# Ledger of designs, part 300: VHH binders against q84jc2

Target 1, 232 residues: q84jc2
Amino acid sequence: MSKMRNLVEEKFLEFYESWVIQLELYLHQLLIAHNNNTMSETELRHLISKLTTHHKAYYTAKWAAIREDVLAFFGSVWLNPLENACSWLTGWKPSMVFRMVDRLRKSRVVLVEAQVKKLEELRVKTKFDEQKIEREMERYQVAMADRKMVELARLGCHVGGESVMVVEAAVRGLSMGLEKMVKAADCVRLKTLKGILDILTPPQCVEFLAAAATFQVQLRRWGNRRHYVTHS
Key: E = the ipSAE of ESMFold2; O = the ipSAE of OpenDDE; V2 = 0.75 times the mean of E and O plus 0.25 times the DockQ between their complexes.

## First folded at step 18 (VHH)

Design lj24 (framework vhh_8fcz_2; at its last look DockQ between E and O 0.76; V2 from the best seeds 0.78)
Fold by ESMFold2, look of step 18:
Formats: structure tokens, C-alpha cells, sequence
Structure lj24 (fold): chain B 232 residues (1-232), chain A 126 residues (1-126)
């Protein structure tokens, strides 16, 4: 009915809102750079570096937050419902970024054969890493369902310290395993982003980053409007 | 419909100060991040500064950070650029800009970006 948030969730949501707002301002920089054919390669690389650093800052903050409470990020309210539609470890599948690359390639960005080959190699590697994570996912999804059993045991049975210690250790083990999987998924996302930026030329990177930032800014705005309509 | 009107430009000596204004109309002003961009003589557009819809977050180009301040007044639908310690390299036509993000694919296709104002000239000269 109403949203209930823990402190870890609330703090990260505040960070994320600020982060997306800053991304929007970087988007302005990218759009102006795209329309300016007198900008030097050094200036373009500097802007690309700022975007890379901004994306790294997102994951740095997220990893600090999941160390405190990883379960807050499964079904998280800090991402609106559309961003949660894919049940993929607190985000979109890493390979979804290639839809953006493909769209740019078909409509406007001319890639040479060497770039195309490298992008396909990266796509295959990204998919392989996704499948590896998917194979591990079943254990933790089952363990999350069994979390109900752990909570019921603690609520409904007055049993001595040995039993309670075993249950608490299992819950900590589950949380540590899930944290590891979320970080693994995020590392694949970061490696894929860096790989794309290494393959594209600086002007192509600016165009790609502008499209990606636009998608994230619009997704946040559109999801928030849908969220308010649904909940009002 | 959408209108952005820049003003406050002029001739200023190096080290001087100037405040640019941008009056906005025809859209929900507080929902949009705003930027100042400039076009130096014989060069393409350069991004100068940006401010979030609420005014709580700002960014500055490295060349102006510490010297320029962007502020907005959402009640008056105004964006300002307070410029200090002006240098000859700051000479340009200054525009305020908003972006329609639903049009991003059209921008990327055509390279088309339309400034909605005429700009205001800033000239820094001894």
C-alpha cells in the first residue's frame, strides 16, 4: 500500500537522484560537444573521462551501500518499477547496452570493419559473463525464498543459542553471496562500458554517451510520472 | 511557444564583471535543466555551465569554474550567469539552452540543434 524504506535504501536513493541530475548536466555537455566540429580530440577525451568517472562513482556508492544491506537492493524502491522490470541483479542485463550501440550503428555512426569485429567479440564475452552469473543465480533465489523459513524459526521457536547462531550465520552467508553476485554483475556492466569506449573513436564515444545518458534521464523521468499516477 | 531571451551582455575590460540574464517562457521551467553555451568568434559552440531544474546541482566548464556562477529563479523563470574575473577568451555570443530529450535521435541524425534565443554578445577587451 505505502512504501517503507530502510536507512540504507533511503540514503542510496538520495544519492541516485543527485547522480541522475548530474548525469543530465553532463548530457548537456555531450550534446554541445556533438554539435561542435571544432572541439579538439583532447577536449573530447577529457569529457569522455568525466563521464567514465561519473559512472564509476555510481558503482562505488552502490557497492558501499550493498555492503551494509544487499537485500535492500532486491525489489528496491530507489529504482522505479520500469527499471526493476528485468529481474537481473539490481539492474539491466549488461548486454542490453549493445541495443544502444546497434541503434546508433544503423542510423548514423559508421564503424570500420575492425571496430565491428571488436564490438562483436565484446558482445560475446558480455553474454558469456551474463550466463555464468545466471547459472549462479538459482542458488540465491532459492535461498531468498528460504529466508521466510529463517524468519519463522526465529519468531516461532524459543530454542537455545546454538540453533540461533546457525540461523544467523546462514543469513549472513546468504547476504555475502548475494553481495558478491551483485558486484559481479556490476563489474560486467563497467567492463562492457569501458570496452565500448575503447573501441569507439572519441566523437563516436560522445554520441554513444549522449544516447545512453538520454535513455537514463528519460527512464527516470518517465518512470517517476508513471509511478505517481499508479500510486495516486 | 518556447522562448528564451538572453540579455545583459556588453563591453567589459579584462578582470571585470557582468551578469547575463535569460527569461524563459512557454514550458514548465522548473522541470528542465538549463545551460549557458557560448560561441567565440570563428569557433563552434562551447558549453559553459548548467543548472538542474531545482537549482540544487550545478556544473561548470573547467575554463570558467571559480569565476562564473549559474543561478536560477523558478518563480520568475529566469536563469542568470554571474561572470567575474573576465578574460579576453570569454569573448563570445552567449546563449541559454534547454534540451528536449525526446528529440535526441533527431539531434543525433541531423546534427541539428536550434538555439531558441538570439544570444547576447559579451566582449572582453582592453
Amino acid sequence: as target 1 above (232 residues)
Amino acid sequence: QVQLVESGGGLVQPGGSLRLSCAASGFTFSDHAMSWVRQPPGKGLEWVSGISGSGGQTQYADSVEGRFTIIRDNDKKMVYLQMTSLKTEDTAVYYCARFAYSEIWKYLDSGKFDYEGQGTQVTVSS
Scores: ipSAE 0.684, ipTM 0.888, lowest interface PAE 1.1, mean pLDDT 78
Fold by OpenDDE, look of step 18:
Structure lj24 (fold): chain B 232 residues (1-232), chain A 126 residues (1-126)
Amino acid sequence: as target 1 above (232 residues)
Amino acid sequence: QVQLVESGGGLVQPGGSLRLSCAASGFTFSDHAMSWVRQPPGKGLEWVSGISGSGGQTQYADSVEGRFTIIRDNDKKMVYLQMTSLKTEDTAVYYCARFAYSEIWKYLDSGKFDYEGQGTQVTVSS
């Protein structure tokens, strides 16, 4: 169990560090595109597609990892304390991205009334979905004091032979519920992101993605400076 | 003060090669990803290639993929762009670019990118 956990953490740490570095490079592309008035819609859509693919890759890797050890993501050793403090169910809170949308509204971006309406509807829906997941999480947390948890706590003091198998089975059973909730949360994240991108024009999408990436990169850098975290 | 000085540009025939250099100073070089960008005649600034702070990861625009190679020397604080199989459409002023993280929001708000270097002219012509 310990080896598996450590392995999952190490593998995902390596993946995430690489993924974030790539995100920074994509950010350069987005910033240049944002300032280039001669780019065609096709070119912009292609760039947007690259970014969406990049994000999908993250979730693909994440979901593979959580199948092995979902608990690794509740520690998230690949994140600094600041990033962790801003995390909701192992990732960004879906409703938070609307702050980026709000920023667009305050910038040079002009949203038409139809876009504004759709974005507000999406915001409401996203919030509703978040609350639903939170309620389920609460229910799960209350239910943790079940027979399996008691057995896990009891047997956890005696690691050896048959007891190890029982403990592993208990942990796996408990992790299944967490995995479902994490996946549900990720689905809301992905739906929210897709929803926003579907409402915005290609130039607006580029600005939105740039803003989001900037926030993520800055949060990581601020946190790393504060806590002296080094990444490869 | 941040300084970026590009060099290595020139006139070449189609199919030729050039190596661009960028000397950087005034910031912690290894902590910043670097990019090459270019401005073709009559067009806006377009991204060409990027390299991570450590140099371990690179990205390329589709138009230059397989032809251009970006590398960096953190000890010398240099970024290079090796260009091969040059095409007429590669004609542009080339700039190396650093994005100060503290200034990114300013870039987003203003819609303007301020070049810190003067760039180097690359002309591909028969």
Scores: ipSAE 0.881, ipTM 0.962, lowest interface PAE 0.5, mean pLDDT 90
ESMFold2 (binder alone), look of step 18: mean pLDDT 84; pTM 0.856

Design lj25 (framework vhh_8fcz_2; at its last look DockQ between E and O 0.64; V2 from the best seeds 0.00; counts 0 for: pae E 20.6 > 2)
Fold by OpenDDE, look of step 18:
Structure lj25 (fold): chain B 232 residues (1-232), chain A 126 residues (1-126)
Amino acid sequence: as target 1 above (232 residues)
Amino acid sequence: QVQLVESGGGLVQPGGSLRLSCAASGFTFSDHAMSWVRQPPGKGLEWVSGISGSGGQTQYADSVEGRFTIIRDNDKKMVYLQMTSLKTEDTAVYYCARFPHSELWKYLDSGKFDYEGQGTQVTVSS
């Protein structure tokens, strides 16, 4: 169990560090595109597609990893304390991205009334979905004192032989519930992101994605400076 | 003071090769991803290629993928762009670009990218 946990953490740490580095390079593309008025809509859409693909790759890797050890993501050793403090169910809180949208509204971006309405509807829906997941999480947390958890606590002091199998079974049972909740949260994230991108024009999407990436990159850097975290 | 000095540009025929160089100073070089950007005549600034701080990861625009190679030497504080199979549409002023982390929001808000170097002219013509 310990080896598996460590392996999952190490593998995902390596993946995530690489993923964030790539995100920064994509950010360069987005910033240049944002400042280039001669780019065609086709070119912008292509860039947007690259970014969405990049994000999908993250979740693909994440979901593969959580199948092995979902608990690794509740420690998230690949994140600094600041990033972890800002995390909701192992990732960004879906409703947070609307602050990026609000930023667009305050910038040079002009949203038409229809877009504003759709974005507000999406905001409400996203908030509702978040609350639903939170309620389920609360229920799960209250239910943790079940027979399996008690058995795990009891046997945790005597790991050997048959006891190891019992402990592993108990942990697996608990992890299944957590995995479901994490996946549900990720679905809300993905739906929210897709929803926003579907409402915005290609130039607006580029600005939105640039803002989001900027926030993520800066948050990581701020946290790393504060806590002296180094990444490869 | 941050300085980026591009060199290596010139006149070449289609199918030819050039190697661009960028000398960087005034900042912690290895901590910053670097990019090459270019401005074709009558067009806006377009991204060409990028390389991570360590040099371990690279990205390319579709238009130059397979033809251009970006590399860096952190000891010398240099970024290079090896260009092969050059096309007429590659004609542009090429700039080495750093995106200072403290100014990322400035670029988003202003809608302007302020590159620090003078650039180097690449002309591909028969």
Scores: ipSAE 0.881, ipTM 0.963, lowest interface PAE 0.5, mean pLDDT 90
Fold by ESMFold2, look of step 18:
Structure lj25 (fold): chain B 232 residues (1-232), chain A 126 residues (1-126)
Amino acid sequence: as target 1 above (232 residues)
Amino acid sequence: QVQLVESGGGLVQPGGSLRLSCAASGFTFSDHAMSWVRQPPGKGLEWVSGISGSGGQTQYADSVEGRFTIIRDNDKKMVYLQMTSLKTEDTAVYYCARFPHSELWKYLDSGKFDYEGQGTQVTVSS
């Protein structure tokens, strides 16, 4: 029953801890910009660019790690069905971000009709892309179960060189498919984020990015305080 | 009660050095990222530098990068700002500021840090 983090998990955990800490520092800048009316449009766009670059850096690191071991990113999703509310295919569900835009819109952010129309178009496209990915994921869940059973049977048969090569090819094929799916989901996340930032004005972007960073930091802190135990 | 007390300001010549300190009390220090902000005479508030709760990440405004260093000591509940190569443009009141931990979502509407100190004056003049 012993747990063990592999090398990919250890490296990504170290990266992620640093990445979240930097996100917290950017959140301080976002809150100052939100509170301080003296910042120019150029200064706001520079800050927004820093946040965009920071999010891209997350995915760059993630995609490198997925190349080594995509299954390392499925651990909590596959082992804890109740955690699905917060995570979807190794990350946040792209369409959920529109709930944050909706809340800001109903409180402080005033959107003109053209912005509302563009946001609804983006929401529909995002949901469509999500549904495509969900159908593909259902296929892979079945394939994963079948391949694990084959692997266990072959290990029980005291496999030789030819059997090992067949099992290795099957595992590699499944991993390649899952890698493509996770990258597709991440591309939807990035396109959705960029699409929202392109539609919003610079002050609106600062408010949105502050809300998003706050949410992400709180999810990390909440999870670290052991909200739900699903593994020994 | 939360307290942030800045010190170490003073008068210094251009090109000189100064180290600001911020003593924190009344809260779990390591659970909060900290920053330095400044207010030049007759101007609005400017962000200067920030440091993560663990101290593993630092960030600087473009105008001070390479000249200022932010440091924290979680055992002593202190934040420092080591300033070198000071310019007359660095003249300001410097404040230590805390990022809220458990009430962050409430402050999105107001857009404020939850606490800052009284400030310490830095004057760079010949």
Scores: ipSAE 0.000, ipTM 0.130, lowest interface PAE 20.6, mean pLDDT 74
ESMFold2 (binder alone), look of step 18: mean pLDDT 84; pTM 0.861

Design lj26 (framework vhh_8fcz_2; at its last look DockQ between E and O 0.77; V2 from the best seeds 0.81)
Fold by OpenDDE, look of step 18:
Structure lj26 (fold): chain B 232 residues (1-232), chain A 126 residues (1-126)
Amino acid sequence: as target 1 above (232 residues)
Amino acid sequence: QVQLVESGGGLVQPGGSLRLSCAASGFTFSDHAMSWVRQPPGKGLEWVSGISGSGGQTQYADSVEGRFTIIRDNDKKMVYLQMTSLKTEDTAVYYCARFPWSELWKYLDSGKFDYEGQGTQVTVSS
């Protein structure tokens, strides 16, 4: 049976499909730039700016959507199962991007000692922030098992009267908490990304962004092939 | 076997127009975004324009924005680049590119772009 989608899910699905398509086109730009040693620093910075703007647009749209229905992002119908399996609090795990950084270190890219040090500091900080959010999420999840949620589980969706009001209030409260957690996670993502880009040179940024985009595109493509998912 | 065949290049005066064509075969055409890239004399490879698999989305380099138009025909497995208001700096060998997603890491790791086609020469000169 086809899974029923709400309006928020449908809108964001359309947005995300479009967004990922654009990302792939940007990836073409990044790959060409990565192989072009004649591009000026200004040109590289401009390309980097385009990509960062693209990512910011995603979070702008996401945050608008989660205000309406944060629960939609815990189903993430716009993602295939493989993408979902790799998700942490409705997105990529911030510490994961350092795998891309590590890749740079193993490639022809030469990082100076100062860069290496700063990247390690950022890694530690990012990991710390992730753990903090995870602890809060754990506390939140435990707190969900209160009387109101028990009533929700027992009574179901077809009950009327005072009990429904109690359940609705509980769901609203939970949604607000989840929204807070998701925003916190997104902030760590954005800070981590900014931090990395601030440490790397423009050519290094291009390679990093290309690697990240490559990973994302391949994850989606492989996942779609495996699960026979078709996107526009 | 994947084949990309570019055509439509030539000699034009500044301000002139050309339409480039790329014939694709050997892969599922509609599943792949396509790009035009160019190699100016004495310079590195430059990205020019890209179009999504469905043709619904396009991107352009700033240098060609408003002058070039990329379109595709998935039934014919063709990609086109309509070039107008051509400038001397548009002189280059133009290639269409597929960037197969299954081999993206190869492109990233090699540091080299492997042309699948022979390209078509565009020369803008007075």
Scores: ipSAE 0.891, ipTM 0.967, lowest interface PAE 0.5, mean pLDDT 91
Fold by ESMFold2, look of step 18:
Structure lj26 (fold): chain B 232 residues (1-232), chain A 126 residues (1-126)
Amino acid sequence: as target 1 above (232 residues)
Amino acid sequence: QVQLVESGGGLVQPGGSLRLSCAASGFTFSDHAMSWVRQPPGKGLEWVSGISGSGGQTQYADSVEGRFTIIRDNDKKMVYLQMTSLKTEDTAVYYCARFPWSELWKYLDSGKFDYEGQGTQVTVSS
């Protein structure tokens, strides 16, 4: 409903446009690497490190931005509507990443039984952590509703500076609570990613990272393409 | 039909320079990020450099960073690789490449890269 983007949205839009374009270039590197069986383990680990660093840069920028305006990440202006519809607590759902792992097991990648067992254990842990966050979000929403009821009753009784201070405290509390929950969700995302990369061999990590980046690029391209296909 | 035509290769001494060209046709050129890849003798393909569709963003392999520059001209549908301070390890067949978004899963699943052009030979020797 606002006719203008705020400064946080403008800055992160610029960052994200650049970041996703760079991700696509990294995807080119991954696609060449998986097609080259003469690459050394050292070379593969270096490429994996570049991808890990690129993802870390995203969270570094995101966490700086949510300190200023966490609400910008709910219905983000830098994502198309399809991307926004697929978001779970301002990002992709951690348990969904195991769809990419399942794809590896059905592709040219071979996983040994020990890896399969560890990945299943990680999947269960990831799901447990997700459910824990969802329960915490429910508790937060209940507490926020109670706080809003108290605020409305008090505003009906007061006029002036005291009412403004109570509203400002409630808004600050809402933003701080949402920031906490978004960071918790991001920590589950990072722990899940690290866990998968620790279990997989370097060639398997390249395949996994390529699949994850491919899905992200496809989601963005499909969401943007839908408009042009519908009207072409 | 999609066509990529590489040129500009040759025989060069270490420390020399070359500029590779890639002429593109049969697709909306500005919509695609482009890469240079190379195949050294007896080795698989290795990625060299990439450039966004607009030309505003680039990436380089560590082995060529600071020595090679990737450039594109969307009006002429051209991609270039300006190479300087050439080393014997740069000896390879060089290809320009694109990865159409609709074919990304195919490339990932097949593990095969299909050349769209014949490439251009760069030989760096004393």
Scores: ipSAE 0.748, ipTM 0.913, lowest interface PAE 1.0, mean pLDDT 83
ESMFold2 (binder alone), look of step 18: mean pLDDT 84; pTM 0.866
OpenDDE, second read of step 21: ipSAE 0.887; ipTM 0.966

Design lj27 (framework vhh_8fcz_2; at its last look DockQ between E and O 0.76; V2 from the best seeds 0.80)
Fold by OpenDDE, second read of step 21:
Structure lj27 (fold): chain B 232 residues (1-232), chain A 126 residues (1-126)
Amino acid sequence: as target 1 above (232 residues)
Amino acid sequence: QVQLVESGGGLVQPGGSLRLSCAASGFTFSDHAMSWVRQPPGKGLEWVSGIAGSGGQTQYADSVEGRFTIIRDNDKKMVYLQMTSLKTEDTAVYYCARFPYSELWKYLDSGKFDYEGQGTQVTVSS
């Protein structure tokens, strides 16, 4: 059965493709800024602000879309299998960004003791928040197989009339729960990102954002090549 | 072999216009976003403008927004930068850049941008 994309999937696919293209262009800016030691702090902060705004736009669009169909994001047809495999609750795992920070430290980035301490605190907090969400998701996933859902499954999705309404209501209920969890995860992502950017200096932020963008762009490209995926 | 050849630079008075061209070869042109970058005398590289592979999306530095226009012709494998209302501060060597995907991490790690073209000199002077 060829999976027919629904309207939410199609719309978000278009959005995401456009968004990623913009990200790549921002990446060019970031790379040049990173290579230019003569840029002022004001200029760097402005660039950082552009990028943060870009990321905020993604979540704005995402949250609008998940209100309509959160289940679309658990399939994420706009992502290739590699991207999907690396996803945690419909996005990047918050704790992953600390690995990027660590990578930068091993290269040229020198963090002062105060920064290191703050980053560690943030890491611990982020991990705690992730675990909390994971526990909730686990409970939710287990609950999906509750007595009510089993009963609905017995009725079958092809039963007309009142049964269909009951099934739809159940699915809506499930979707609402999933939406809450996805939003919670996104909040952790945003808080973590903000936290990192608040700790790092503007030049360090630029490098961090460049690394993150590079990772996203490359992951997409590698995944597309590997699986011969074309979304456009 | 990848080649980027910039042209169209020259001497122009403030308020004047120039059109830069970049001829690309040796790679799948339409799959790559392209940028113009410039290096003013005695300064570091500055990003100027970028255009998506499809040509449908563009970005500009604040300093050139409204004055410069980036366009591309994927059939001809060309990128252009139309510059208007030129200022003295626009004086620089201009480079066309594709930022090879295989080299992105290298750029990030080295802190050095390895431009592939020879660049074209733009001088704005009264």
Scores: ipSAE 0.893, ipTM 0.970, lowest interface PAE 0.5, mean pLDDT 91
Fold by ESMFold2, look of step 18:
Structure lj27 (fold): chain B 232 residues (1-232), chain A 126 residues (1-126)
Amino acid sequence: as target 1 above (232 residues)
Amino acid sequence: QVQLVESGGGLVQPGGSLRLSCAASGFTFSDHAMSWVRQPPGKGLEWVSGIAGSGGQTQYADSVEGRFTIIRDNDKKMVYLQMTSLKTEDTAVYYCARFPYSELWKYLDSGKFDYEGQGTQVTVSS
């Protein structure tokens, strides 16, 4: 059966396609800045601010959309199957971003001891927050499995609208719990991003933001290539 | 083989106008975002403007916002930069650049941005 799209999904699909295109334009700008050691600290901070503002706009739109339909963000129609497969609670996994920092250290970025200590502390905090969210999600899944088993047994005993109302109430309760979990995960993402950008110097922030945007763009390109194999 | 050919540069007076052109070939033009970048004398590369593959979204550097307009014609595989209210600080070699989807990791790891064209010289002087 083909998956039908509701109004929330259609609206966010249009938003996300535009948002990713804008991210690509910002990434091109970052690639130029990445190699430009003549930019002032003020100029670099302004560019970094443009990127953080763009990311904040994504979460603003996302949080409005999940208020209406959080389930749209689990298996999203605006993402290809590879992007969906790589998602952790509707987005990038916060702790994995430190592997990107590690890659930059092995290539072009030199960190001083104070930065390394602060990044390690942030990495530990981020992992702790992730694990807390994962434990809460597991508890929700167990509770929902038990509730669904009871409801399935009850549906076998009832006819008419009462059974539908109970199922609809259960789905509504699940959606509210998932919305809170997704927002909690997004807060960890935003805190981790902010923490990294606060520790890095402005040139290092440009390198990091370019790498992060590159990963997102490449994941989308790679997944789309496999999805739209063409013959010539 | 990817080719980008810039043209339309020249000598203009402050306050003047000029339109740069970029002819593209060797790739699916409409699938790629395009940018103009410039190199002022004795300085590093400066990103000027970008345009989405469809032409529906644009971005501009603060220094050129309101004065420059990036335009594309996907049927002709052309990108243009319409420049008005030119200033002496706009003097540079201007390059057309394709968004480097296949080379992103190369650019990040090498720290060196590569452009495919020869550029076109814009000189703003009395």
Scores: ipSAE 0.727, ipTM 0.903, lowest interface PAE 1.1, mean pLDDT 84
ESMFold2 (binder alone), look of step 18: mean pLDDT 83; pTM 0.856
OpenDDE, look of step 18: ipSAE 0.888; ipTM 0.967

Design lj28 (framework vhh_8fcz_2; at its last look DockQ between E and O 0.78; V2 from the best seeds 0.81)
Fold by OpenDDE, look of step 18:
Structure lj28 (fold): chain B 232 residues (1-232), chain A 126 residues (1-126)
Amino acid sequence: as target 1 above (232 residues)
Amino acid sequence: QVQLVESGGGLVQPGGSLRLSCAASGFTFSDHAMSWVRQPPGKGLEWVSGISSSGGQTQYADSVEGRFTIIRDNDKKMVYLQMTSLKTEDTAVYYCARFPYSELWKYLDSGKFDYEGQGTQVTVSS
């Protein structure tokens, strides 16, 4: 049976499909830039800027959507099961990107000692921030058994009359908490990404972004093949 | 076997137009985004334009934006690059590229782009 989708899900699905397609095209740019040693620093920075702008656009759209229905992002119908399995609080886990950084370190990329130190500091900070959010999420989940949620559970799916207002209030309360957590997580993602890009040189940034985009594109394709998911 | 065959290049004066063609075979064409890249004399490979697998999305380098148009025909397995208002700096060997998904990491690791086609020469000169 086909899953029923609400308006927020449908709109964001369309957005995301388009966004990922564009990401793939940017990946082509990044790969070519990575293979071009004659590109100026200015040109590289411009490309990096385009990619960062692209990522910012995603979060702009996401935050607009979660204001309407944050619960849509806990289903994430625009993602395949593999992508969903790799998700942490409706997105990529911030500390995961350091795997891409580690890959750079093992490649032909030479990081100076100062960069290595800064990256390690950032890793520690990112991990700390993740844990903080997880603790808050846990606290929130435990606290969900309040009067409103208990009432919601009691009423079940058969709600009418005055009970509708109670259910709506409970859902709103839940959504507000979840929205806060999702935004917090996204902030850590953005800070982590910015931090990495600030530490790396422009050529290193290009390689990093290419690696990240490659991973994302391949993960989506692998997942789609396994689960017969078709995206436009 | 994967084949990309570029054609349509030639000698033109500044301000002139050319249409490049790329014939693709040996892979599922409709599942791959395609790009045009070029190599100017004495310079590295430069990305020019890209088009999504369905053809619904396109991107252009700033240097060619508004002058070049990329289109594709999935039924014919063709990619085209319409070039207008050509400049001397557009002189290069032009290649079409699919960036096979299975080879993406190879490109990253090696730092080398392997051309699948022979390219077509575009020369803009007065």
Scores: ipSAE 0.891, ipTM 0.969, lowest interface PAE 0.5, mean pLDDT 91
Fold by ESMFold2, look of step 18:
Parts: C-alpha cells; sequence; structure tokens
Structure lj28 (fold): chain B 232 residues (1-232), chain A 126 residues (1-126)
C-alpha cells in the first residue's frame, strides 16, 4: 500500500529519484577517474565541477520545495527507513563528511601537513556551527511547546474546531522555524563541502567525492534490500 | 557468473560511424546502471557514457557528447554504443561495465578497475 502523497512530496520524490540515479552515473565516472593515473588536472577539475553542480542542484530544488512544505523533509517518502534514520535536520550531520576525509589518510593519495591543519580548522568550525544550530533548535522547540501548552490550557476541555485551529497555528509556527533551521543546516553542509574541495588536490577531491557518494548509494541499496525482501 | 561480451569494433575512417554491442549475463541486468569505458593507447581507462537501469537517464563524457548515443534493451540484456563523427582520438579498446554496487569499496580501496569482458578494439585512421 502506498502512502497518500501531497503535491510537494510527489514532485520531490520524482526529482530525488532522478537525482540519485544521476549520482550513480557520476559515481561510476569518479571510480574510473580514481583508477586512472593519466587524467590531466583539467579533466579532473571538470569532473569535480560536475559533482559540485549536481550537489548544488539538489539544494536548489530542496530549498524551493521547503518553501512550500518543510515537514515533507522530516521522514521523507523518497528515502527508505535506513536513510531516514541517518538524517539530522533533513540530511547527514555536516561534520559527518570528515569521516570520508579520514579515509584519505589511508589511501595512496597523501595529505600534506598544511592540508591536515586546514582540514582540522574546518572540522572545528563545522562542529561549532552544528552545535549553534542544535541550541537554536532546542530553544525554538521549547518555546513552541510552552505556547502550545498555554493555548490548550486556555481553551480548556473544549473539543472540535477550536482545538484544530490551535494545532494548525502551532504547526504553521513550527514550519516557519523548521524552514529556517533546515536552510541553516544546509548552508553549513555546502560551506563544509566547498571548504573541503578547496583544500584537497583534484585527485584527492575525486576520492573524497567517490567515498561520500559510495556511502550514500550503499545506504540506499541496503535499505531497499531490507524493504524489498520484507514486503509481503 | 557475471559475463559481459563486447563486439562491433573495427577500423573506421575519421567522420565514420560504428555501433558497439555488449551482451550481459550472470546478474540481474535490469537492476544495474551500465557504462561504456575505453582505454586509448598509452592512457588509463576513460569513462565514455552511462545509462540508468531503466534506460531513462544517460550521461556522456564531454568529448563524445552529441556524437555518441548509449542505448539499452533490458529484454535482450544488451547495451549499445552508437558512435558517429568518429575522430582519431576515439581510438581505444572499448569495454562495457556494470555499476559495481557490491564492489564499490573494493574499487575505491584498490585503485584498480577489473575488466569483466575482453573489450572490442575501435581504430579510427585513414
Amino acid sequence: as target 1 above (232 residues)
Amino acid sequence: QVQLVESGGGLVQPGGSLRLSCAASGFTFSDHAMSWVRQPPGKGLEWVSGISSSGGQTQYADSVEGRFTIIRDNDKKMVYLQMTSLKTEDTAVYYCARFPYSELWKYLDSGKFDYEGQGTQVTVSS
């Protein structure tokens, strides 16, 4: 049985399925480039640019969709339950990408001391920005809960239309705050991605992007196998 | 046992056309994205084109876009590469490759690509 999907969910599901399919095709390119010692720096930078453009396209479409319905991005119908379980504010925690950077320390492509220092500085900044967002989200949720409790108590034991109107107003207030927090988290994700790609050499960028895309593809594949096998 | 068999290569003059075929077996073909890759003389593997498992989405290397077309037939388990306006720099051994879902970390960690087929030689010269 399929869930009844609203218009925002239907459109973004179609976009996201296409976007992930394109990511798979880009990942194949990255794997071939990773295994090819004879690619020029120009060729590598073109491929890196295509991946950067692809990621920016995701956020462009996402930000347009959250203006219409940010709640669709919490428990998204286009993600399987494993993918949804891994999300923090509608995506991976921004600092999580540094695990893919850490894989570079064991690859054939070595990081020089200056790169390591810059990456550590970026990791600290990213973590600081994450914690700032977490504190803002907590304050917002507490403020909304306090208002909701006061409104429900003020209305007393009445049922029906008045209770629906109070809930709808609370949901609208949460939606506006959640949109702000999701955009803030996405800005940290984009700044962190750009910062990493600016620090790494083109071959290192290819390996990093391949590792990140591999993780995303594997989560989707494993989560879909569990869903597919257990459906009856 | 996964098997990919490439065919259709040959000697072609610049500006000519050629159609490569790839017959697949030993895996669920319709579940896998497929690519064409090539190895020019004295160079490493170069990705050429890819196609989604349904055939609905394609990507092309900049050097071949507008000249090459990737096509798949899931009923016959075939991938094709229609090449037109061929250039000397298109000379290479061409391989088809399945997207390596279960081997992604292996390829990333090893830094090596494992050929599944023998490939087919395309030579563009006058």
Scores: ipSAE 0.753, ipTM 0.918, lowest interface PAE 1.0, mean pLDDT 83
ESMFold2 (binder alone), look of step 18: mean pLDDT 82; pTM 0.844
OpenDDE, second read of step 21: ipSAE 0.870; ipTM 0.954

